VH-VL binders against p93756r25to151. Designs and how they scored, part 15

Target 1, 127 residues: p93756r25to151
Amino acid sequence: EIQLGSKLVVGENTLWVSNNGDFALGFFNPPGLLNRFSIGIWFNSNSIPYDQRKVVWVAGAGVVVSDNSSYFELTRNGELVLFDSLLGVPVWNSKTNRFSVSSALLRDDGNLVLLKDREEIVWQSFG

## First folded at step 5 (VH-VL)

Design c8 (framework fv_lumrotatug)
Fold by ESMFold2-Fast, scan of step 5:
Structure c8 (fold): chain C 127 residues (1-127), chain A 122 residues (1-122), chain B 107 residues (1-107)
Amino acid sequence: as target 1 above (127 residues)
Amino acid sequence: QVQLQESGPGLVKPSETLSLTCTVSGGSISSYSIHWLRQPPGKGLEWIGVIWYSGSTDYNPSLKSRVTISKDTSKSQVSLKLSSVTAADTAVYYCARGDYEFWTGYRPFDYWGQGTLVTVSS
Amino acid sequence: EIVMTQSPPTLSLSPGERVTLSCRASQSVSDYLVWYQQKPGQAPRLLISGASTRATSIPARFSGSGSGTDYTLTISSLQPEDFAVYYCQQYDSYPLTFGQGTKVEIK
């Protein structure tokens, strides 16, 4: 379970992982784009070769950040925010600031959900 | 330890297809991006295109309609095919390794082939 | 495409002299800037990447600096083996583009 205030930063190689380890969420560099990073979810298995990882979801459907200090954060007011540190602006957010989000969870099916009271789904990546 | 070597005909006739091979040793071709570049005699460098670890390709827009890059992992070879050549395509052709990592992205050309001169003339 | 402009085109210098080479991009390349050295008949050699990070085995007399659109390669005390053509290249975006080169030649 991902707590409010949790952050992923480009270049730190930190991931949010599903409970069974089958899915990971993190930054990746899309093929064909130089020095541009997307936030995504992929099937994460020791038997899947690095260069064959399938990305199943991407925040903003092609939104990228261009700086290695850029970050993805579950903010303390309950939003998922992708922030471009070079531009100094958020380039994508979940817009869930009024949903009373208490935590996030990357489910074992690869669906990222935002939870109210740690049980009610108020936002999801697959919707 | 990593070595790249270009090979192919040194003479190509106008309107024909220029075909070159880059043979990679000392590393897995599926772990590296391989780029093709060229340098006309006495001039600067021009980037032609790349084949990524995934097999995906990107080409310089100025050449995209004429260029194809492919790979054969069983032979550890990357091929460049440039169609409808003219005298303007006369150059030394290089293959070069650019590391690509899922997490960190592109890295500059740290290993180059020796280059092979291709002259386009009848 | 990002256009890279190098100046001057040619520098005629003696061993021991300090040399500075300029590279300007038509738009910011965010320090994704590489310097290569090329000697006659040879492939280019990676010198500096990320605008200022020296590649392995490159002597300390070579240094890179700059940001945004303006970058400089400096050789603090020119050695006989340093006479070559120097190219800058951006890797901020595709297509990858190079400057036209600066030739450093013996006076």
Scores: ipSAE 0.078, ipTM 0.676, lowest interface PAE 4.5, mean pLDDT 87

Design c9 (framework fv_lumrotatug)
Fold by ESMFold2-Fast, scan of step 5:
Structure c9 (fold): chain C 127 residues (1-127), chain A 122 residues (1-122), chain B 107 residues (1-107)
Amino acid sequence: as target 1 above (127 residues)
Amino acid sequence: QVQLQESGPGLVKPSETLSLTCTVSGGSISRYSIHWLRQPPGKGLEWIGVIYYSGSTDYNPSLKSRVTISKDTSKSQVSLKLSSVTAADTAVYYCARGDYEFWTGYRPFDYWGQGTLVTVSS
Amino acid sequence: EIVMTQSPPTLSLSPGERVTLSCRASQSVSDYLVWYQQKPGQAPRLLISGASTRATSIPARFSGSGSGTDYTLTISSLQPEDFAVYYCQQYDSYPLTFGQGTKVEIK
């Protein structure tokens, strides 16, 4: 489980991973864009070559951030926020600050969910 | 350690297709982007194009109509084809590694092949 | 495309001298600038990336500075092995573009 306050930072190569390891969530560089990064979910099997890996979900359908300490965070108030550190502003958020989010979970089916009281799904990436 | 080596004919006739191969050892081309560059004798460097980890490509607009870059991950090889060559295509051709990590984006060229001279002459 | 202009084209210097090489971009490259060293018959060698970050194994006498459109490479005390052609390159946008080079030659 991903706790409130958890953060992914561009350039750190850190991932949020499903319990069985089959899916990963992290930053990736869209190939045609220099110095721009998106947040996405993909199959995380080492049996699949990197050049065959497919991104199954992207936050904001193509929203990008700069590479100078931009981050993706599950905030203390229960929002998923993609923050561009060069612009100094969030460029995407889940808008879940009123949903009483307690944690996030990347499910074994690749669906990122936000949970209320650690069990009720109040937001999901697939949908 | 990572090594890149260019290979192919050193002489190509005008109007024909220039064909080169870059063989990568010590690292996986499925995790890196491989770029092609060239340098005419006594002149500066020109970027030709790139093949990304995903197999997608980007080309210099000045060459896009004549250039194809492809890869064979099982052989750890990246190929460059440049069609309809003229004397202006005479240059040392280099392959170079970029995007050192799969998800960290563009990195400067930290590993280069030694270069291979291709002369376009009848 | 972004045009990179290096000056001067050639510098004739003696070992021990301080050398400063200039690189100008036709538009801001936001510090996405690289310096390479090339010796005759060899592939280019990465010196500095991100305008000022020295690459692994590059001696401390090499330093980079600048921002926006104007960048410099400095060699604080020129060594015999430093005689070479130096290229700047931007990686702000495609296509990647290089300056024409500055040749540092022995006086």
Scores: ipSAE 0.109, ipTM 0.668, lowest interface PAE 4.3, mean pLDDT 87

Design e1 (framework fv_lumrotatug)
Fold by ESMFold2-Fast, scan of step 5:
Structure e1 (fold): chain C 127 residues (1-127), chain A 122 residues (1-122), chain B 107 residues (1-107)
Amino acid sequence: as target 1 above (127 residues)
Amino acid sequence: QVQLQESGPGLVKPSETLSLTCTVSGGSISSYSIHWLRQPPGKGLEWIGVIYYSGSTDYNPSLKSRVTISKDTSKSQVSLKLSSVTAADTAVYYCARGDYEFWTGYRPFDYWGQGTLVTVSS
Amino acid sequence: EIVMTQSPPTLSLSPGERVTLSCRASQSVDDYLVWYQQKPGQAPRLLISGASTRATSIPARFSGSGSGTDYTLTISSLQPEDFAVYYCQQYDSYPLTFGQGTKVEIK
């Protein structure tokens, strides 16, 4: 379970993982781009060859950041934010500040959910 | 040991298609990006293009209309085709491994083929 | 495209001398800069990546520095095997581009 204030930073190579470890959420480099990073969810296995790995969700579709200090955060007001540290602005936001978000969870099926009172799904990556 | 080796005809006639093969051993082309580069005699290096582990490609805009890069994973081979050649295409052609990791990004060319000279002459 | 300019085109030096090679990009490449060494009849050899990180098996006499648009490769004490052409390359954006090379030759 991902607490308010939790952050992933491009240069730290950290991941949020599902309870069973089957899915990971983190920064990845989209094919065709150099030194550009998107936030996404993929099936997480060291046994899967690169040509068979699949990103199942990407925040903001084509949104990318370019520097090692950019980050993805579950903010204290309950929003998921992708912040571009080079530009100094958020480039993607879940817009969930009015939803009373208490935490996030990357489910074992790969769905990232935002929870109210740690139980009620108020936002999800699968749309 | 990862090794790359270029092969193909050393002589191509003007207006024809230049076709080269890069054979990779000791590693899987499903885990790497393979790039093609060239170097005319006595001149510097020019990047031609890349084929990623996924099979997607990117090409130098200066060559994009004439170049195609493809791969055959079962043979561990990457192919370069350059159409409508002229004397300006005479060069040593290299394939190189760009150690490209899906989640971490591009890395420089750590392994190169020995290069193969292609002369465009009638 | 990003244009890479190396200077000088040729350096004539004796073994034991310190050599400094310059590479300038037409716009910032944010340390996404590589140095290669090439000897006659051979493929290029990776020396330095990320502007300052030595590749495996590269001797400590080779060092890279710089940021933004201006980068340097330094060989602290030139050895006989170091006479070669040196290329810089940016990998900030496609297309990948190289400098024209600096030839380090025996005086």
Scores: ipSAE 0.128, ipTM 0.692, lowest interface PAE 4.3, mean pLDDT 87

Design e10 (framework fv_lumrotatug)
Fold by ESMFold2-Fast, scan of step 5:
Structure e10 (fold): chain C 127 residues (1-127), chain A 122 residues (1-122), chain B 107 residues (1-107)
Amino acid sequence: as target 1 above (127 residues)
Amino acid sequence: QVQLQESGPGLVKPSETLSLTCTVSGGSISSYSIHWLRQPPGKGLEWIGVIYYSGSTDYNPSLKSRVTISKDTSKSQVSLKLSSVTAADTAVYYCARGDYEFWTGYRPFDYWGQGTLVTVSS
Amino acid sequence: EIVMTQSPPTLSLSPGERVTLSCRASQSISDYLVWYQQKPGQAPRLLISGASTRATSIPARFSGSGSGTDYTLTISSLQPEDFAVYYCQQYDNYPLTFGQGTKVEIK
């Protein structure tokens, strides 16, 4: 479970991972762009070489942020936000601030969900 | 240990297409980007283009209308084609590897081929 | 495109001397700068990336510094094997661009 206030920061190479380790959520560099990063989910099994892993979801249809210190956060008000630190603005958010989100979970099927009362799905990445 | 080696004809006639192959051993071209660069005799380096781990490409705008880069992952080979060549295309051609860029973005060229001289003359 | 300018074009020096090579970008490149060494008949060799980070196995006598548009490569005490051409390259934006090179030659 991903708690309110949890962040992924460009340059730290940190990931949110499903319980069985099969899926990872993190920053990646899209082809054709220098020093720009998208947030996405990909199949992360040790049995699959990196060249055969496909991104199964991207936030904002591939919106990008600048290198270093930009971040993806589950905020205290229950939103997922992708923040460009160079521009100083969020470039994407889940718009779930009114859904009483208590936590997030990257499921073993690769679906990122936001939970109310730690049990009710109120938002999901695969919609 | 990663090794890159360029191969192809050393002499190309004006107006023809220059075709080179970069063979990669010790690493996967599906995990890294491969770049092509050239250096005319006695001059500096010029970047030609790149093929990413995904198979997408980017080219130097000055060459884009004449350049195609492609790969055959089963043979671990990356190919460069440059059409309508002139004497100005005479250069040593290099292929070079970037590190895996999925999480980290662009990385400097850590491995280079030895280079192959292509002379454009009749 | 970002234009990279190196100076001086040539330096004639003796072993043991300290040398500083300059590289200037036409716009800020946020430390996305690489230094390469090239000896006659050889491919370039990676020396420094991110303006100041030495590559694996590169001797401590090589150091990089600078920010914004102005960067330098310093060799604290030239060794016989250091006589070569040195190139800077930016990777802030495509197309990737190189300086014209500085030749460090024996006096």
Scores: ipSAE 0.177, ipTM 0.702, lowest interface PAE 3.7, mean pLDDT 87

Design e2 (framework fv_lumrotatug)
Fold by ESMFold2-Fast, scan of step 5:
Structure e2 (fold): chain C 127 residues (1-127), chain A 122 residues (1-122), chain B 107 residues (1-107)
Amino acid sequence: as target 1 above (127 residues)
Amino acid sequence: QVQLQESGPGLVKPSETLSLTCTVSGGSISSYSIHWLRQPPGKGLEWIGVIYYSGSTDYNPSLKSRVTISKDTSKSQVSLKLSSVTAADTAVYYCARGDYEFWTGYRPFDYWGQGTLVTVSS
Amino acid sequence: EIVMTQSPPTLSLSPGERVTLSCRASQSVSDYLVWYQQKPGQAPRLLISGASTRATSIPARFSGSGSGTDYTLTISSLQPEDFAVYYCQQYDSWPLTFGQGTKVEIK
């Protein structure tokens, strides 16, 4: 369970992980791009080497940010925001500021959901 | 420990194709990006291109029409082919490892081959 | 492509002297800058990455500084083994580009 105000920062190697550990959400460097990062979800099995892991979802269909303390945040007003710190602007947003989001959850099936009252799904990554 | 070793003919005739091999030991070329660079005698370094762990390639635009980089993972080898060579292509050719971590991205060249001199002459 | 220009082309120095090498990019490289040392007959050796971060075995006498378009490599007290050619390289964007090198030679 991901609380409001939680951030992932490029370069910190931090992840949001599903309860059973099967899926991870974090920054990754898309192949062929120099110093650019996307937010994605991948199958996080200990039996699969990282070079064989496949990304199953990407925010904004491959939107990238710079390697300058850029971050992915569940904001206090209930939005998921991907912020490019070099450009100083958000490059992707879930646009859920009016949905009364209380928390986020990366489900055991790999679906990232935003919850109202910690139980009602009001937004999801897999549509 | 990761080691890279270049090999190939030291003499190539003008208009022919220059063909080099980089053999990697102590690591998997499926886990690293391998770059080709060159240095004419007494001059500076020029980046030629890269093959990523995925097998995708990028080339220096100045050389793109003449360059092909490929790999054979079963032999742990990366190949460079440069077509239509002239005396300006005379250089020491290097392969180098670019660390490519899924989470952290590209990092500078930490391991280099020893280099192999290719002379373009009749 | 980003053009990297190094100055001076050659420095003739004695052991113990401080040396400062300059590297200028034609556009900002956002600290994605590397310094390499190359001795005759050898491949380049990584000294500094990210403009100022020393590689793990590199002596403290080597330091990097700068930002944007202007970067500097400093050797605080030149040792006999430091006579070499030094190259800067940007990794902000493709294609990767190098300066022409600064040769540090014995006077």
Scores: ipSAE 0.215, ipTM 0.717, lowest interface PAE 3.4, mean pLDDT 87

Design e3 (framework fv_lumrotatug)
Fold by ESMFold2-Fast, scan of step 5:
Structure e3 (fold): chain C 127 residues (1-127), chain A 122 residues (1-122), chain B 107 residues (1-107)
Amino acid sequence: as target 1 above (127 residues)
Amino acid sequence: QVQLQESGPGLVKPSETLSLTCTVSGGSISSYSIHWLRQPPGKGLEWIGVIYYSGSTDYNPSLKSRVTISKDTSKSQVSLKLSSVTAADTAVYYCARGDYEFWTGYRPFDYWGQGTLVTVSS
Amino acid sequence: EIVMTQSPPTLSLSPGERVTLSCRASQSVSDYLVWYQQKPGQAPRLLISGASTRATSIPARFSGSGSGTDYTLTISSLQPEDFAVYYCQQYDSYPYTFGQGTKVEIK
């Protein structure tokens, strides 16, 4: 489980990974865009060439950030936020601040969920 | 070690098509992008265009109507064609590698060919 | 397109001197800025990428700094092999664009 306050930074190559390791969530460079990064979920395998990786979900349907210090965070208020550090503004937000989010989980089926009381799904990436 | 080598005719007549080949050794052109650049004698560098690992291309808008970049992965070669040449196209032409990582995006040119001089003259 | 402007066009210096080369972009390039060294008859050589990260095998006397639109290449103590033309390049957006170059020549 991903705890409140956890974040991913573009330049750090860090990932949130499902319990069985089948899916990863992280930053990627969308095809055709130079030095622009989206947050997404993909099937996690070292045997898949990077030009063949299939992204199964993207935050904001193509929203990008343009700086190596930009980040994706599960805030202490229970929101998923994609923050562009160059612009100094959030470019995408799950808008879940009043859902009493306790944690996030990248499920083994690739669905990112936000949980209330560590059990109840109150938001999901596939919804 | 990755090595790039340009080749092609050193003399092209005005109005004809300039055709160059970049041969890559020590690495796979299916894993990174290859760019073409040029430098007129005594002047600065100009970016011409790129072919990505996927085969997609992007061109400098100033040259887009005249430029085609293609590749043959089986031969490890990238080709540049520039049509309707004039004396202004006289330059040393370079190919260079741009690395791409899924997580971190494109990197600058880390390996360059030695360059090949193309003179446009009758 | 993003216009890159280098200054000064030429510097005449002696070995041992500190060298500062400037590069300005017409809009922010978000630290996606490269410095190259080019000697006569040779291809450009990568010195610094990401505004401040030295390439492998580049001597510590070379350093890059800056952000946004204004960038600087510094050579702390000029060596005989450092006399060359230096170019800056942005790789934030296509088309990639280069400065016109600064020639560092022996006095």
Scores: ipSAE 0.019, ipTM 0.650, lowest interface PAE 6.1, mean pLDDT 87

Design e4 (framework fv_lumrotatug)
Fold by ESMFold2-Fast, scan of step 5:
Structure e4 (fold): chain C 127 residues (1-127), chain A 122 residues (1-122), chain B 107 residues (1-107)
Amino acid sequence: as target 1 above (127 residues)
Amino acid sequence: QVQLQESGPGLVKPSETLSLTCTVSGGSISSYSIHWLRQPPGKGLEWIGVIYYSGSTDYNPSLKSRVTISKDTSKSQVSLKLSSVTAADTAVYYCARGDYEFWTGYRPFDYWGQGTLVTVSS
Amino acid sequence: EIVMTQSPPTLSLSPGERVTLSCRASQSVSDYLVWYQQKPGQAPRLLISGASTRATSIPARFSGSGSGTDYTLTISSLQPEDFAVYYCQQYDSYPWTFGQGTKVEIK
C-alpha cells in the first residue's frame, strides 16, 4: 500500500511493487530516447533483459521528464502527479483531487489503483 | 573484456565515400549501442552518430546528409559510410560503446576502439 | 546544439599541485556531463560520468562537481601520469557535444 505523500524520484532507482512482487512501477528510460524518463508498470524480473521488458502501462501515454530530480508523487490531496523538475511544471496528473483518495495500490495483476477508504477503487491505470 | 577495433582504408580521395568497419568482441552489438566519433589532428572530438541495439540510428545534423551507419550482427561489425569527402574529413575515427540501463538510461562511452587515421588527399 | 566551452586551454603545473578544470554548457545539461582523459596516440579514457560519479579503477584524486551549466574536474594532487588533455562532454541531448579540451602539461 502506497501512502499519501509517497514519491518516486528518477535518480533514486526506487520502485513501488505489487504484494507478490510480480509487477513494479517506477521510472524507466524508454528505448530510443536519450536520457528521458517515463513512469511505467512492468513485469518485475531480473531474468528479463532490458530490451525485452514489457511495459504494460505508461503515464500520459509516453510523457517524459528529463531531470534526475523529477518525481512521481501520490500527493496529500489524492492526485498522482508526474513533475518535471527541470521545467518546473507537472507534465501529467491523474486529476483525482475530488475522489477522496486514501491510498494507492499496485495490484498483483499490474493495475495501479487509487482507493477510497482503502477499499473502493476510484481510479485505475487500466481504463 | 569488451574490445572494439576500427579498420578501413587510410587514404580516401576527395569526393569519394569513406568506409570504415568497427569489429566488437567480448560483448554483443545486439545489447549495446555503437557510436562513431572523429578527431581531426590536433583538434577536439566530434560525435558522428549511433546505431542502437535495435538497429535504429541517429546522426549529427551537421553530417546527416552524408552519413550512414549500419551493422551486421552475425559478424559483430558496425559500419560507417561518409560520402562526398573533403580535406575537412581528415581525422582519426573512433568507434565507442554506449551502455543502456533500463532504469537509469544511457551511459557515456566506457569502451573505445584505438582509432584509425583517415587522410583525404588527392 | 549544446556548445561546451572548457577553460583554461592550457595549464602548466608541477606534480603535487591541485588542478581545477572548468567546463561550461550553453544551456543546462542536468548533470549529464562526462570527463575524459586523452594521452597522445591513445583513445579517450572515461574518468567521470553524471558530473560526479568516478568510473571504475579511476583514482580517488579525481573528482567532479557542478550542476546546470557549470562543471569542474578537480585533481587533488597531480601525479606524473596525469599530464594529458581533458575533455568534457554532454550527453543530455543529441548531438552529443564535447569541449575543445584543456591540456595539462608539465612545467
Scores: ipSAE 0.019, ipTM 0.640, lowest interface PAE 6.4, mean pLDDT 87

Design e5 (framework fv_lumrotatug)
Fold by ESMFold2-Fast, scan of step 5:
Structure e5 (fold): chain C 127 residues (1-127), chain A 122 residues (1-122), chain B 107 residues (1-107)
Amino acid sequence: as target 1 above (127 residues)
Amino acid sequence: QVQLQESGPGLVKPSETLSLTCTVSGGSISSYSIHWLRQPPGKGLEWIGVIYYSGSTDYNPSLKSRVTISKDTSKSQVSLKLSSVTAADTAVYYCARGDYEFWTGYRPFDYWGQGTLVTVSS
Amino acid sequence: EIVMTQSPPTLSLSPGERVTLSCRASQSVSDYLVWYQQKPGQAPRLLISGASTRATSIPARFSGSGSGTDYTLTISSLQPEDFAVYYCQQYDYYPLTFGQGTKVEIK
């Protein structure tokens, strides 16, 4: 379970992982783009070469951020925000600030969910 | 310590295929990407292409129809083939290590081979 | 493709002098800019990446600056081993492209 205030930062190679380890959420470099990063979810296997990993969900579809300490955060007000640190602006937002989000969870089926009262799904990556 | 060394014929006839090998020691070619570059005498550097640690490749659009990069991990070698050569392909050819990874993207070339001169002449 | 232009083509200097090398891109390269040093008969050596980040083992006299389309490499006090050709390279877009080089030669 991912708490409010949790961040993933480009360059730190940190991941949010499902409870059984089958799925990971993190930054990746889309094929053919240099030093541009997206947030995605993929099947997490050390035996699959990175440039061949199948990304099953991407925040904002084509949205990318720069390499300069850009981050993905579950904010204190309950939003998932992708922030481009070079531009100094958020480039994608879940728009869940009024949903009373208490936490996030990457489920064992690969679905990222935002929870109210740690139980009720109020937003999900797979719609 | 990682070392790269280019090898192959120094003379290739026009219309033939230029074939070079980059031998890597001190590291696994399954752990990083290897690029090929060239530098004609007295001119600037040109990027040819890359083979990623996975075996996937990307090529400079200007050379894509003539270039093939491949690797043999059991020999720790990366190969470059350039078909239908002309005098314009005369250059020093370099292999270089660069990290282009799913997580971190492209990194600049931190290790280079010494370079090998290939002259295209009859 | 992004065209990289370096100026001047040649600088004739004495040891101890400050040297400034310029690199201009045909479009913004978002600080994805590398400087290499090349001596005759040798492969290029990485000096600076990300416009301003000095590579491991590179002396502090080398520094990089700039943004957007205009970048500078500075050597604060030229040493005998610094006489070489310097190349800039962008890595913002494929294909990777290099400037034509600036030759720093002894006066």
Scores: ipSAE 0.032, ipTM 0.640, lowest interface PAE 5.1, mean pLDDT 87

Design e7 (framework fv_lumrotatug)
Fold by ESMFold2-Fast, scan of step 5:
Structure e7 (fold): chain C 127 residues (1-127), chain A 122 residues (1-122), chain B 107 residues (1-107)
Amino acid sequence: as target 1 above (127 residues)
Amino acid sequence: QVQLQESGPGLVKPSETLSLTCTVSGGSISSYSIHWLRQPPGKGLEWIGVIYYSGSTDYNPSLKSRVTISKDTSKSQVSLKLSSVTAADTAVYYCARGDYEFWTGYRPFDYWGQGTLVTVSS
Amino acid sequence: EIVMTQSPPTLSLSPGERVTLSCRASQSVSDYLVWYQQKPGQAPRLLISGASTRATSIPARFSGSGSGTDYTLTISSLQPEDFAVYYCQQYDDYPLTFGQGTKVEIK
């Protein structure tokens, strides 16, 4: 369970992982781009080459940040925000600030969900 | 210790296909990206393209319609084919190792082959 | 593509002199900038990456600096083995592009 205020920073190579470890959420460098980073969810296996990893979801359908200090945060207001630190602006936002989000969870099926009262799904990465 | 060595014909006729091989020793091409570059006599360097350890490729847009890069991991070889050559393709051709990470992106060329001169002439 | 411009095209110098070589990008390359040295008949040799990080085998007299669009390579005291062509390269975006080189030759 991911608490309000939790964040991932490009340069730290940290991940949010599902309870069973099967899925990871983090920054990755999309194929065909240099020094550009997206937030995605993938099957968490170190035996799979990077350009063959099955990225099952990407925030904003290909939105990128270009700075190793950029971050992805579950804000205190209950939003998922992708912030480009070089540009100084958020480039993607879940827009869930009025949904009473209490936490996030990367489920064992790879679905990232935002929860109200720690049980009700009010937003999800999968359609 | 990684070593790269280019090989192939030193003379190619106009309109034909230029074909070169890069042989890698001391390191696995399944663990590294291999790039091709060229340098016309007395001029600067031009990047041609890359084959990643997975087998995916990216090419310089200026050459993309004529270039194919492929590899044979069992022989530790990477090949370059450049079709429809002209005198402007006369250059020393290099292969070089790039280190590209999923998390951190591209890294500079730390190992180069010695280069092989290809002359396009009738 | 990002165009890299090096200046001057040629420098004629004596051993012991301090040398600065300039490299300018047509747009910011965010410090994703490499310097290579090339001697006649040889492949290029990596000197500096990330604008200022010296490669492990490279003598301390070589240093890199700069940011954004403007970068410099400095050799604090030119040695006989340093007479060569120096290239800058950006790796901020594809295609990878190089400057046309600065030739450092003996006076």
Scores: ipSAE 0.178, ipTM 0.717, lowest interface PAE 4.2, mean pLDDT 87

